# VHH binders against Iron-sulfur cluster assembly SufBD family protein PH0883: the designs that were tried, part 21

Target 1, 326 residues: Iron-sulfur cluster assembly SufBD family protein PH0883, of Pyrococcus horikoshii (o58613)
Amino acid sequence: MLLNGEDGSMTIKINHVKEYEALVEIYKKEGLDTSLFGNRIAAIIISGDKIIGLNSVPGVKIRGEEVENGVKADIEIADNVKLPFPIHLCTGYLRSEGYQKVIFNIKIGKNSIVKFTSHCIFPYAKDFSHEALTSIKVGENSWVSYEDEHIHGEGVRMISKTEIELNKNARYTGKFSLTKHRAKELKLEMIANLGERSVLELESKVKAVKDDSVEVREVAYLKGAYSRANLKSTVIAFDEARANVVNEAYGFGDYAKGHVECHEIVKGNADVQTVPLLRVKNDKAELTHEASIGRINEAQLMQLMAKGLTDEEATELIIRGLLGEY
Below, E stands for the ipSAE of ESMFold2; O stands for the ipSAE of OpenDDE; V2 stands for 0.75 times the mean of E and O plus 0.25 times the DockQ between their complexes.

## First folded at step 7 (VHH; framework vhh_gocatamig_d2)

Design e1 (from d4 with Y105F; at its last look DockQ between E and O 0.18; V2 from the best seeds 0.00; counts 0 for: pae E 4.6 > 2, grease 24.9 > 24.2, SAP .705 > .668, placed apart)
Fold by ESMFold2, look of step 7:
Structure e1 (fold): chain B 326 residues (1-326), chain A 118 residues (1-118)
Amino acid sequence: as target 1 above (326 residues)
Amino acid sequence: EVQLVESGGGLVQPGGSLTLSCAASGFTFSSYALAWYRQAPGKKRELVAGITSGGSTVYMDSVKGRFTISRDNAKNSVYLQMNSLRAEDTAVYYCAKILWYRGSFDYWGQGTLVTVSS
């Protein structure tokens, strides 16, 4: 049985109130945005194979189904919806061992502007496998932002596959970040099909340490005329970590334009390989790529931090310098 | 399991000296840069001094000439010699491994309190 919050608040299952509260406390401890648990936020909160919180708002319908070892969710955004707050997708697993599978089917209508904030919250995981399958269909003239940030324990094995379909003049900006916590084993795949005048921007940042194994594959099919894609992957690898990054762009549409960036920063015995695959199937399409591999300049990093920059700010400046960005 | 254990703090008069020590375990110490940070009440944590894996040092401007960071790779230890201490040096001091991107699970110890007062 689900408990409704007061006046438009999250619907919380009666026997999972403490687990919901535990997730909120983890957000507080980690500095994540706790306003995402507010009463005007469309959200689905998952822990293990249970939906422990659910809220729909005008223009957004979220339906969830508990299945063996996981959850399937359908998220539909109506036409002409411009949301002032993000849609919150929280996928939690608060035990040390196990398996979880989540399936998201997301459909955005026409002329809509929405932001998704997605968190995977696995702080105690020592031997845990997570499989995520996501389908995102973006209607004409819509702008979608999707940010995905993870809290991982030391033993997460993650497989994430996302398929994105962009209709005419749709825009999708996606960010995946796993740099503050251990990757251990990560397989990330993003495949996008771009319609006429659509725009795709994907950015992935992963830190691999110890014996971590990371696979990243990002693919853009530039099918529509004047479609544009920018795929950027950054891997920071230390110790004996291994990473393999494949970025693919296929230029089918007239005047399609794609750019692929693969950037690696390595220290120790880490082995990072990047493979850009560009296929021009229309002589009016333009596809470009760049790749870089840099090694740590510790003195430069510390000099920047001594001048007051944070770790992240100093790192970004060094990475920009290695890539020739200004 | 990474551990960084700070020691050597205490109460000292202005103009005095202290030596802070940090014992490290759970990682290949010689391969990483180390740093000392400090946090005064109500202020954000700030970098005080750093030392690269190769031994090069950096200091924030207000401690240059007064503080010296050093490392002993055989003992997995990093040190901060603090001379000519001032009231504004009062803080909890933390030893840290440099990780580029820090997270909520970074390796902060309990720190060691340095109080500079008459």
Scores: ipSAE 0.195, ipTM 0.716, lowest interface PAE 4.6, mean pLDDT 85
Fold by OpenDDE, look of step 7:
Structure e1 (fold): chain B 326 residues (1-326), chain A 118 residues (1-118)
Amino acid sequence: as target 1 above (326 residues)
Amino acid sequence: EVQLVESGGGLVQPGGSLTLSCAASGFTFSSYALAWYRQAPGKKRELVAGITSGGSTVYMDSVKGRFTISRDNAKNSVYLQMNSLRAEDTAVYYCAKILWYRGSFDYWGQGTLVTVSS
């Protein structure tokens, strides 16, 4: 049922070759890294409710199960694993309408270094709902990077919930980006429990347009002694968009340190709010917060417009700059 | 109601100078950025100079060093001092109220014609 890919490509299901090719083409079109479809890459490729590609590498075990309206996957990384390439989690849907639920259970062993590249690809979505539930357990002394990028049509409703558990001296860097495309509705939730001397870095970047509704919630429970957390959310909202960002940090462990940032840029009739919640139940813990809600810089806009850009073009360029996407 | 009324346009020789004025009403003048645009026949309207609510100025490259935009909040007026005028500066000049933070929305005056010709 599986077919080895040509030219070192990933093993795919024979009856899903067309879907596979279509996804690859979308990657090319969007400027994404197509090398992620190589056979040397641990990966699971999902289209709709079908697993179309699955590849394990030494030290990485991926198990997938097709379920109603989606896929459940278990990913296990062994102890003492250092991967030279990222693990690719690709979730796509090529139809314009539908519902997809994906569940990822990820367990990283001890003393391992792993990078995840996650993509949600819904290029033709007009009326599509996507639900992603992820559980990540990071073992002692392990380092994990998780980058999540989304390619959306105009009609995506998305719920993403991620639960992270960091063991002793574990490190986790999570990045979520939805800036090139949009979601009509986005509920993004990331909750982390930090063990002793664990380090959490979360960064979310979201652009909201038209009548989009965006909810972002990043939560760090700094339970372990000497744990550290940095939570950063950037939201650009304009037109009639609504955005609510709630970042929470809880200092429970001895000498735990947490920092929460929320930066929002507003244009038009957008309605945005941010709520930092800092709670300490330990006199040795320290939490800090920084929040800003601003507008597009007038001088920068004018400067770009003076060079012949339209207001929209200038705004877009500035936004990309603010998001660090050149 | 927002109103912008331009004045000061006219015929001037190359190398000459002209000062355009725009009187504004119907809004809190000091809170908004203002700009001068121009449109020559057969060309698109282009931003010539802008001044932010904070007083920062921006110029198109071709007018840098020659044109100066300023504002007088007490008089609800914005000005464009144009020096060393060139034939290519011939256009209808428009004053604009710019609402960057509330979307791409501009209010325009009726315009004033500047003709640079020998």
Scores: ipSAE 0.059, ipTM 0.618, lowest interface PAE 2.6, mean pLDDT 88
ESMFold2 (binder alone), look of step 7: mean pLDDT 82; pTM 0.823

Design e2 (from d4 with K64E K97R Y105F; at its last look DockQ between E and O 0.29; V2 from the best seeds 0.00; counts 0 for: pae E 7.8 > 2)
Fold by ESMFold2, look of step 7:
Structure e2 (fold): chain B 326 residues (1-326), chain A 118 residues (1-118)
Amino acid sequence: as target 1 above (326 residues)
Amino acid sequence: EVQLVESGGGLVQPGGSLTLSCAASGFTFSSYALAWYRQAPGKKRELVAGITSGGSTVYMDSVEGRFTISRDNAKNSVYLQMNSLRAEDTAVYYCARILWYRGSFDYWGQGTLVTVSS
């Protein structure tokens, strides 16, 4: 079933009201922004293989199609659009086991400024596989911000592949964060093609604990003259966790400028490998990298706890110090 | 299965001494930091002493100089020597392995009661 809420009002399937309400309560419990379910928010709300909420606003058209084991969505932003609120992409799976595939095709017109807030909501998952395929094409002079924060149960296996195309003077800022819930098995791939004078900023932050397995690959093709990319990956790995992060930048355009930054915080038997791959294909292009590895000072951790901090509070303070955050 | 078993608690007079022991099993003992916590009625659980995997020690201010934590990796055991005991040391003492995971789940034993009174 295909739903279209072009009049700016949220369309909710009547036979899924309880499931919609369950998602809202999970947002509230987890401290996520429930105003994203408001009546002026362009949104698609997915649960399992069903579209349970859909809203378009002037300048934003969202079309959804229910497919086997998932949903395919096309999201189009017109030219000259500046939205006062984020576009909300909610992908829910409220069962303990199964498989879900979502496909997002996102096209932003020219001279537009938009923000996406994306959440995957899998709180009860014990044996669940999620596959996400996203294509984002950003028109000339447009600025896109895309924030992605997830709620995972203990048994999520996630594969996320995103392709980004930036036209002339376009800018894309992407943030992915999975630090409060189990990564378990995470494979993240993001590939961006940068046109003339375009700007890409990607930040990924993942905490891997217990026996989690994390693979991240972020690639920037700096094809246009004066294109710029900043790729920042932060991996916090404890216990027996394993993480492999590859950040790649390819400098093709005249005066293209790329920077790759990899930060690791490691404790226990965790094994983290971060690899910057920088390929300069034009003698007028400049690519740089920075890497840091911080190990938790076990004695400092215990001293903070002896002063009355919980182990969680002391750990957070040390990590923020190692990352330069205050 | 991870186990931490405390022993050695009891009744002791002020100024006396007591040695607590914690036997560990089910994990690679030498790779982990260990700690003793205590909780008195109506009070928050607090870290008393810790020992890193490399043998460095940390103490809360009120027990420094009176308590000594030690470990024996061959016996998978951690100890707390408590000297010059005071009434305010009365609490249930817990042995813990330091873990870094969401939810701050620590492995706790059953605890051993230390009572300091005349």
Scores: ipSAE 0.019, ipTM 0.594, lowest interface PAE 7.8, mean pLDDT 85
Fold by OpenDDE, look of step 7:
Structure e2 (fold): chain B 326 residues (1-326), chain A 118 residues (1-118)
Amino acid sequence: as target 1 above (326 residues)
Amino acid sequence: EVQLVESGGGLVQPGGSLTLSCAASGFTFSSYALAWYRQAPGKKRELVAGITSGGSTVYMDSVEGRFTISRDNAKNSVYLQMNSLRAEDTAVYYCARILWYRGSFDYWGQGTLVTVSS
């Protein structure tokens, strides 16, 4: 049974009110937008293998199904929909140990503009595995923004796979950010098929520390004529962390244009690798890439330390700057 | 073995000058950034001045314009020229090597005491 939340909050399952409140508190603590829990927001809130909140709005239909060890959700946006607020996808787990699998099937109609705010909240994770599988189909002339932010404890292992299909004149901007927290293991994969005159922007930002292992793979198949893709990955690797970034662009369509970027910063004994893959099977397609592996500027570090910051604090500030998070 | 040995500390009157030296051994001196730290009684250790492997210098605000850090790679030495000394500059001064790839200092000398008193 679902119950309307207090103070204009979304409909919450009665038996999961405590979980809901706990998540909201975490949002507050982390400085996240708590307005996303309003009843005017299309949303699905998942805790563990339970749907604790679900709210549809006109033009947006969300259907959730509890499955073994997780949740499957179907999200459908109608044609000609312009949402004034984002769609909130909240996946959380408040226990320290466990496994969660979430599957999102998202279909956006034609001529629609929608923004997704996605959160994975595992604040107490010590030994926790999270698997997220997302399929996104963007209809003709539709614009989609998808922002994914993660709040993790110390022991998160995560696999995230996203498949994107862009129809004619569709636009998709995807952002993945894991910079404030960590994942012991991260496998991030985003694969997109671009139709005619479609536009893809992907940006991933990841911080890896200690003995973290990070794999990032962004792939753009520029199949459609005049399609455009920008793939950008930034990885900051510390200590004994390992990072492998593979960004791939395939130029198949007439006058397709793709750009691949990979930027990495290394501190300590981190092992980082980046591979830009550009492949063209059309003499009218153009692909470019830029890659860099750098280090923390010691002068900048010292300057901050001279102001009384610890090594860790100074490093953090520099990293934030590099990531554009000021 | 990495070694840093400070010298030059002593008693000086307010407004006086003092030059500290740090002799380094056991590593490729020119490849590392170096710094002077100080610790006053009851206070935390603080970075006073730093010099990168490339020769760029950094100072804490309170010593800017008064102190000068320099290095002589041929002598494997780093120096801290301290002018216009103040009572608040009284501290044990330490020479440190920075691991640029870790963003931290890993070796310290034994320190040299600087006392500024009338």
Scores: ipSAE 0.028, ipTM 0.552, lowest interface PAE 2.8, mean pLDDT 88
ESMFold2 (binder alone), look of step 7: mean pLDDT 83; pTM 0.828

Design e3 (from d4 with K97A D106R; at its last look DockQ between E and O 0.29; V2 from the best seeds 0.00; counts 0 for: pae E 9.2 > 2)
Fold by OpenDDE, look of step 7:
Structure e3 (fold): chain B 326 residues (1-326), chain A 118 residues (1-118)
Amino acid sequence: as target 1 above (326 residues)
Amino acid sequence: EVQLVESGGGLVQPGGSLTLSCAASGFTFSSYALAWYRQAPGKKRELVAGITSGGSTVYMDSVKGRFTISRDNAKNSVYLQMNSLRAEDTAVYYCAAILWYRGSYRYWGQGTLVTVSS
């Protein structure tokens, strides 16, 4: 049984109104865009192992299935679709303890332009594990943007695996951000296969604190001729945190071009490492990499402190600047 | 044992000058950033001037052009030259050694009183 919003809100299941309202409140509190819950937005809203909202729009078909400990969703975008609004993928859990697995199978047709806004909302997590598995197939000449933002309590363990397939002339921009909150354990993996003249841009931003453990792996297989990939990972590690970033690029196609970047900032006793792997099996392919492990600039820190900021506040401001999040 | 000992404070007239010194011992002086803080009665302690381990200097806006911080690693000392002193500069001045890369360790001196009054 579904309830239509009187104010243009999304249709939700009547039995989950409380969960829905709670999620909306969290969005407000965190400064997230609540317009994503409008009825004009294609969306799936998940709380725990329940689908609490589902909305389709012309050209977008979303099918959801409740499974053990989570939800499986199939999302299909038709050919020649240009959406004025993003597709909203909202995964939440309002309990402090538990396990949730979500599986997203996304297929984009040809000549389509779509944006995904993905949220993982676990605000009260003390001992919670989240597993997200995503498959994305992008059709010929299609453009896809996928932004993934996480709101976490203190006790989140997360595994995120994304597989991307780009067809001819397809473009994919993926952004992962976990900077405002934390994960005790994070395993982030993104693997992409690039077809002819396809373009991949991946950007991951992660903050690790206390005794957090972070592993990031971005991989681009540049199989298609004239394919291009840009992989960028930024990790800020504090205290006793551990971070391992492995970015891989494989140049197989004629005139394929790949660039891998990894930037890490360390403060305290954090242990961080980065490994770029570049492999070419085509003398016409070109791969480059840039890696850095740095520290917070003392002068900048002191300057901010001289303006009245605490060490922590100054550090946070500098980090935000480094992350481009003003 | 870590020690920071300030000296040079006292009473001075407006427009006058003072030089504060801080002698440090018990830690690897050259590895630390050094700073002078001040705390006036009823106010929060504030960073007045800082010098990084690399020698870069930082000043609060109100003391720019008037105060100069310097360090002598051979003597394990940090100095604050204060010129054109104003009544609002009256405070207890503290020397601090700061190491951000090891859990933000900070060592403090006991402070020296600077009073600017006619």
Scores: ipSAE 0.449, ipTM 0.867, lowest interface PAE 0.9, mean pLDDT 90
Fold by ESMFold2, look of step 7:
Structure e3 (fold): chain B 326 residues (1-326), chain A 118 residues (1-118)
Amino acid sequence: as target 1 above (326 residues)
Amino acid sequence: EVQLVESGGGLVQPGGSLTLSCAASGFTFSSYALAWYRQAPGKKRELVAGITSGGSTVYMDSVKGRFTISRDNAKNSVYLQMNSLRAEDTAVYYCAAILWYRGSYRYWGQGTLVTVSS
């Protein structure tokens, strides 16, 4: 029997030990952080429509409900909680075909500091549809970091909708990454409402290859005075991939400040369209946009490879140069 | 079903010449970079010459001035003219189409052996 306990140890249902162990091995293979399965990590581990691991820690209550084709989870962080380790959200599907729906309702109390690490793990998917609905409400003066990295098989169709509500002085930093595996079909929508003096930073990085189809919509409503948002979308599209990215910012509050960054890197016949929609509704609000479109120089790529760099090394160097990253 | 079929390899004396050809099918040839790689026994496969979709060429240092890569988009073919061959050019030569997938993505031909020997 595996250890069951509320003392910070992961509760694993006996009938799902093999699925749990398979997820841990995938994390190892993909270079993801396996310490997230360790002691005293608040976590919910989902495989298919089953909750196969669940742990709460002081200040964090996680409640899950298995539903048809998926899981609904409520995650509550109390006031005045400062967690030293991330809360782990693992959503797995280890079969080649099917459908999964997950619903996360996350509420963070006041004066709390919390990090989430989220992984969607669908490595064998050939014909799989995933629907994710996430609601995140951040209490006053709280700081939230949310990192989401995905492992997909070749045939994932994903629809993800996230709603974020930031109370006074709340801060949220979100990172979404799907760059190591195929996007195939991805529809990502994030909508955030910003209260007084709240701060939102969203960064999305998506790589689309072959015939992938990617749609991203990120919306910031800067409702409170002195609210600030930075929406950064990076799309790397090769081959015959198609991507549509819409970043919206609405300036309602006095001295609200929004910035939208759209970075496109294109090679081959890929087609990327990015559209900033900036609507100032207050004379004292300031909304700005920065965009860049870079095309990979094939001659530079080949010169680097002719000098002995691997394809991956040469490509990464050129992409970093196009993005201004060193 | 991408296919790359090399031809033109063989035994040649030092100082001789060979022309390698690669016929491609199963993808939009004119949109992609093509390359010739080689692999000698016990060595890693290395890029010899490349040609972009726009026709620009690159070469490894040891073959500059001796080898010429070219492409014919109407015939879906890429060529490697090898002159002034040396013993160290002995290798299996592979045609490659460079497509981006998961960082790097290439289709390889089966290879054609070039032996440069007295």
Scores: ipSAE 0.011, ipTM 0.528, lowest interface PAE 9.2, mean pLDDT 85
ESMFold2 (binder alone), look of step 7: mean pLDDT 83; pTM 0.837

Design e4 (from d4 with S104T D106Q; at its last look DockQ between E and O 0.35; V2 from the best seeds 0.00; counts 0 for: pae E 8.2 > 2)
Fold by ESMFold2, look of step 7:
Structure e4 (fold): chain B 326 residues (1-326), chain A 118 residues (1-118)
Amino acid sequence: as target 1 above (326 residues)
Amino acid sequence: EVQLVESGGGLVQPGGSLTLSCAASGFTFSSYALAWYRQAPGKKRELVAGITSGGSTVYMDSVKGRFTISRDNAKNSVYLQMNSLRAEDTAVYYCAKILWYRGTYQYWGQGTLVTVSS
């Protein structure tokens, strides 16, 4: 069954109440924002290859299609739309094994302000592959915020590819986080094309443990004059984990300005490589890079734990100290 | 697969001594910190002693000076020498590989019971 919203009015049908309620309980258990399931939130709720919830609001049209092993969704935000609440993208898979593919095509009109909150919810996965293809086109003078936090079981293999197009004066701020759960195998690719005076800010945080394998590639093409990009990657790697992070910035526009930050925190036999690739193709463009590498002091960690902190609490305190955060 | 097997628990009198052993497998032992935890009935599990990959040791205040943690990297083993035992030391003792991430606490052994009683 396909659930569609209507322009100017909302009629939705829910025939998977049990599975919907399971997703809400997982959000509660994991400390995610359950108000995203509330009244007046534009949303698409996916479980497996089914759309189990669909809400549209004035100015936002969401159309979903169930396809083999997944869902394709088109999300359109009209011109001159300033939403008071986030648009909710919930991608769930509540079985232990399988494959899921999701395709999101997102178009934001001119002069609009919109926030997306996205969660992939795979808590019971033991042998599960997830493929996500996302296209985001941001109209002139619009500001988009996109926050993505994942809940994974122990056996997720994820490939995510996102293309972002920023029109004149558009702004996109993206955050990806997978630090509370095992990455197992993660390939994340984000490619952004920046128009005149557009601004891109991307931040990714990944924790890799055990034998996890993580690949992150973030690319900014600063094509327009006065375009600006900031790419920040943080990798926390323990045990035998391996991570490769490539941040690329290409300065084409007059007075284009890009900055890449890479932060590594390692323990054990983990192997992390971060590679900035900066190409200035215009003598008025300016690209810079910063990097930091820290190792966890085991004695300090254990001293905190001996005073009653959990290993998670002690680790977080030490990591925040290494990153200069408080 | 990580495995931790505790042994050496038993009944001892107050003031007595006991040595706990933990055999480890499934990971590069010499690269990781190990710890002993304990849990008394109705109480929260607590860290008793820890030893870093480099051999530095840490102890909870109540056992400092009485307990000694050690490791043998050649035998993939960690030990807890417990001296001057008190009734308050009665608990199930667990060997643990130090956990650096959220998502699982599967790196506990099955535990070995230590009872300190007359």
Scores: ipSAE 0.012, ipTM 0.586, lowest interface PAE 8.2, mean pLDDT 84
Fold by OpenDDE, look of step 7:
Structure e4 (fold): chain B 326 residues (1-326), chain A 118 residues (1-118)
Amino acid sequence: as target 1 above (326 residues)
Amino acid sequence: EVQLVESGGGLVQPGGSLTLSCAASGFTFSSYALAWYRQAPGKKRELVAGITSGGSTVYMDSVKGRFTISRDNAKNSVYLQMNSLRAEDTAVYYCAKILWYRGTYQYWGQGTLVTVSS
């Protein structure tokens, strides 16, 4: 049974009101946009293995299914859809221990413009594993942005796999951010197939601390003629963290252009590795890469500390600057 | 085991000078930035001066021009020359290895008391 929000909020299941409220509070606490819970927003709200809220809008159909240890969702956007608001994908878990698997199958029609705001909220996680599998098919001439932000406790292990298919003239911008919090283990994979004149932009930002283990893999198959891809990964690793970034670009289409960029910043005894892989099987394709491994400026850090900031505060400020999050 | 041992503190008159020393062991001294902190009664501990592994120095505003931090890698030691001391400089001074982000790498010595009084 669903209950309509009294203040213009989305429809939620009556027996999950407490979970809903708790998530909203977490959003407030973390400074996230609570307007995403409005009834005018297409959304699916997941807590654990339960669907708390589900809202469709004209041109957007969301179907959710509760499965063992998680949720499967199908999202379909019609042709010629321009949404004034983002589609909200909210995955949360309020317990400290457990496992959650979410599967998203997203299909965007032709000539549509849509934005996704995705959140994974595990604030109390001490021993928690999260697996997210996403398939996105973008129709001809459609523009899609997908922003994924994670709020984690101290004990999150996460595997995220995203497969993207871009049709002719399709455009996709994907952003992954895990910088405010951490994952003990993170495996992030994004693989895209680019059709004719399609454009792919991927950006991943990850902070690793303590003994975290981070693996990032972004892959672009530039199959279509005149396709363009830009893959960018930034990893900041502290303490004894381990990070491995492998970005791959394959130039197959005529006049395909790909750029791979990997930036890593190290502080302490972190072990970081970056591998750019460029492969061309078409003499008309062009691929480039840029990689750097840098360090946090100790003097800058100390300057901030001398002004009264704690090590954590100063480091956070520097990281924000490096990540362009000011 | 990381050890830091401060020395050189004492009673000094306003306008006087004092040199603090810190002997470090248990880590590759030359590879790490070091700092002097101080904590006055009822106040939070604050960074007074820092020196990077490369030798760059940083100072809090109130001690600029008066205090000088230096290091001797051969002796595994860091120093704080304090000139033109003021009453407000009275505190326990601590030598520290620079911290890591949310890491368990806080190493402090026992501290040395500096009292500036007429």
Scores: ipSAE 0.223, ipTM 0.737, lowest interface PAE 1.7, mean pLDDT 89
ESMFold2 (binder alone), look of step 7: mean pLDDT 82; pTM 0.829

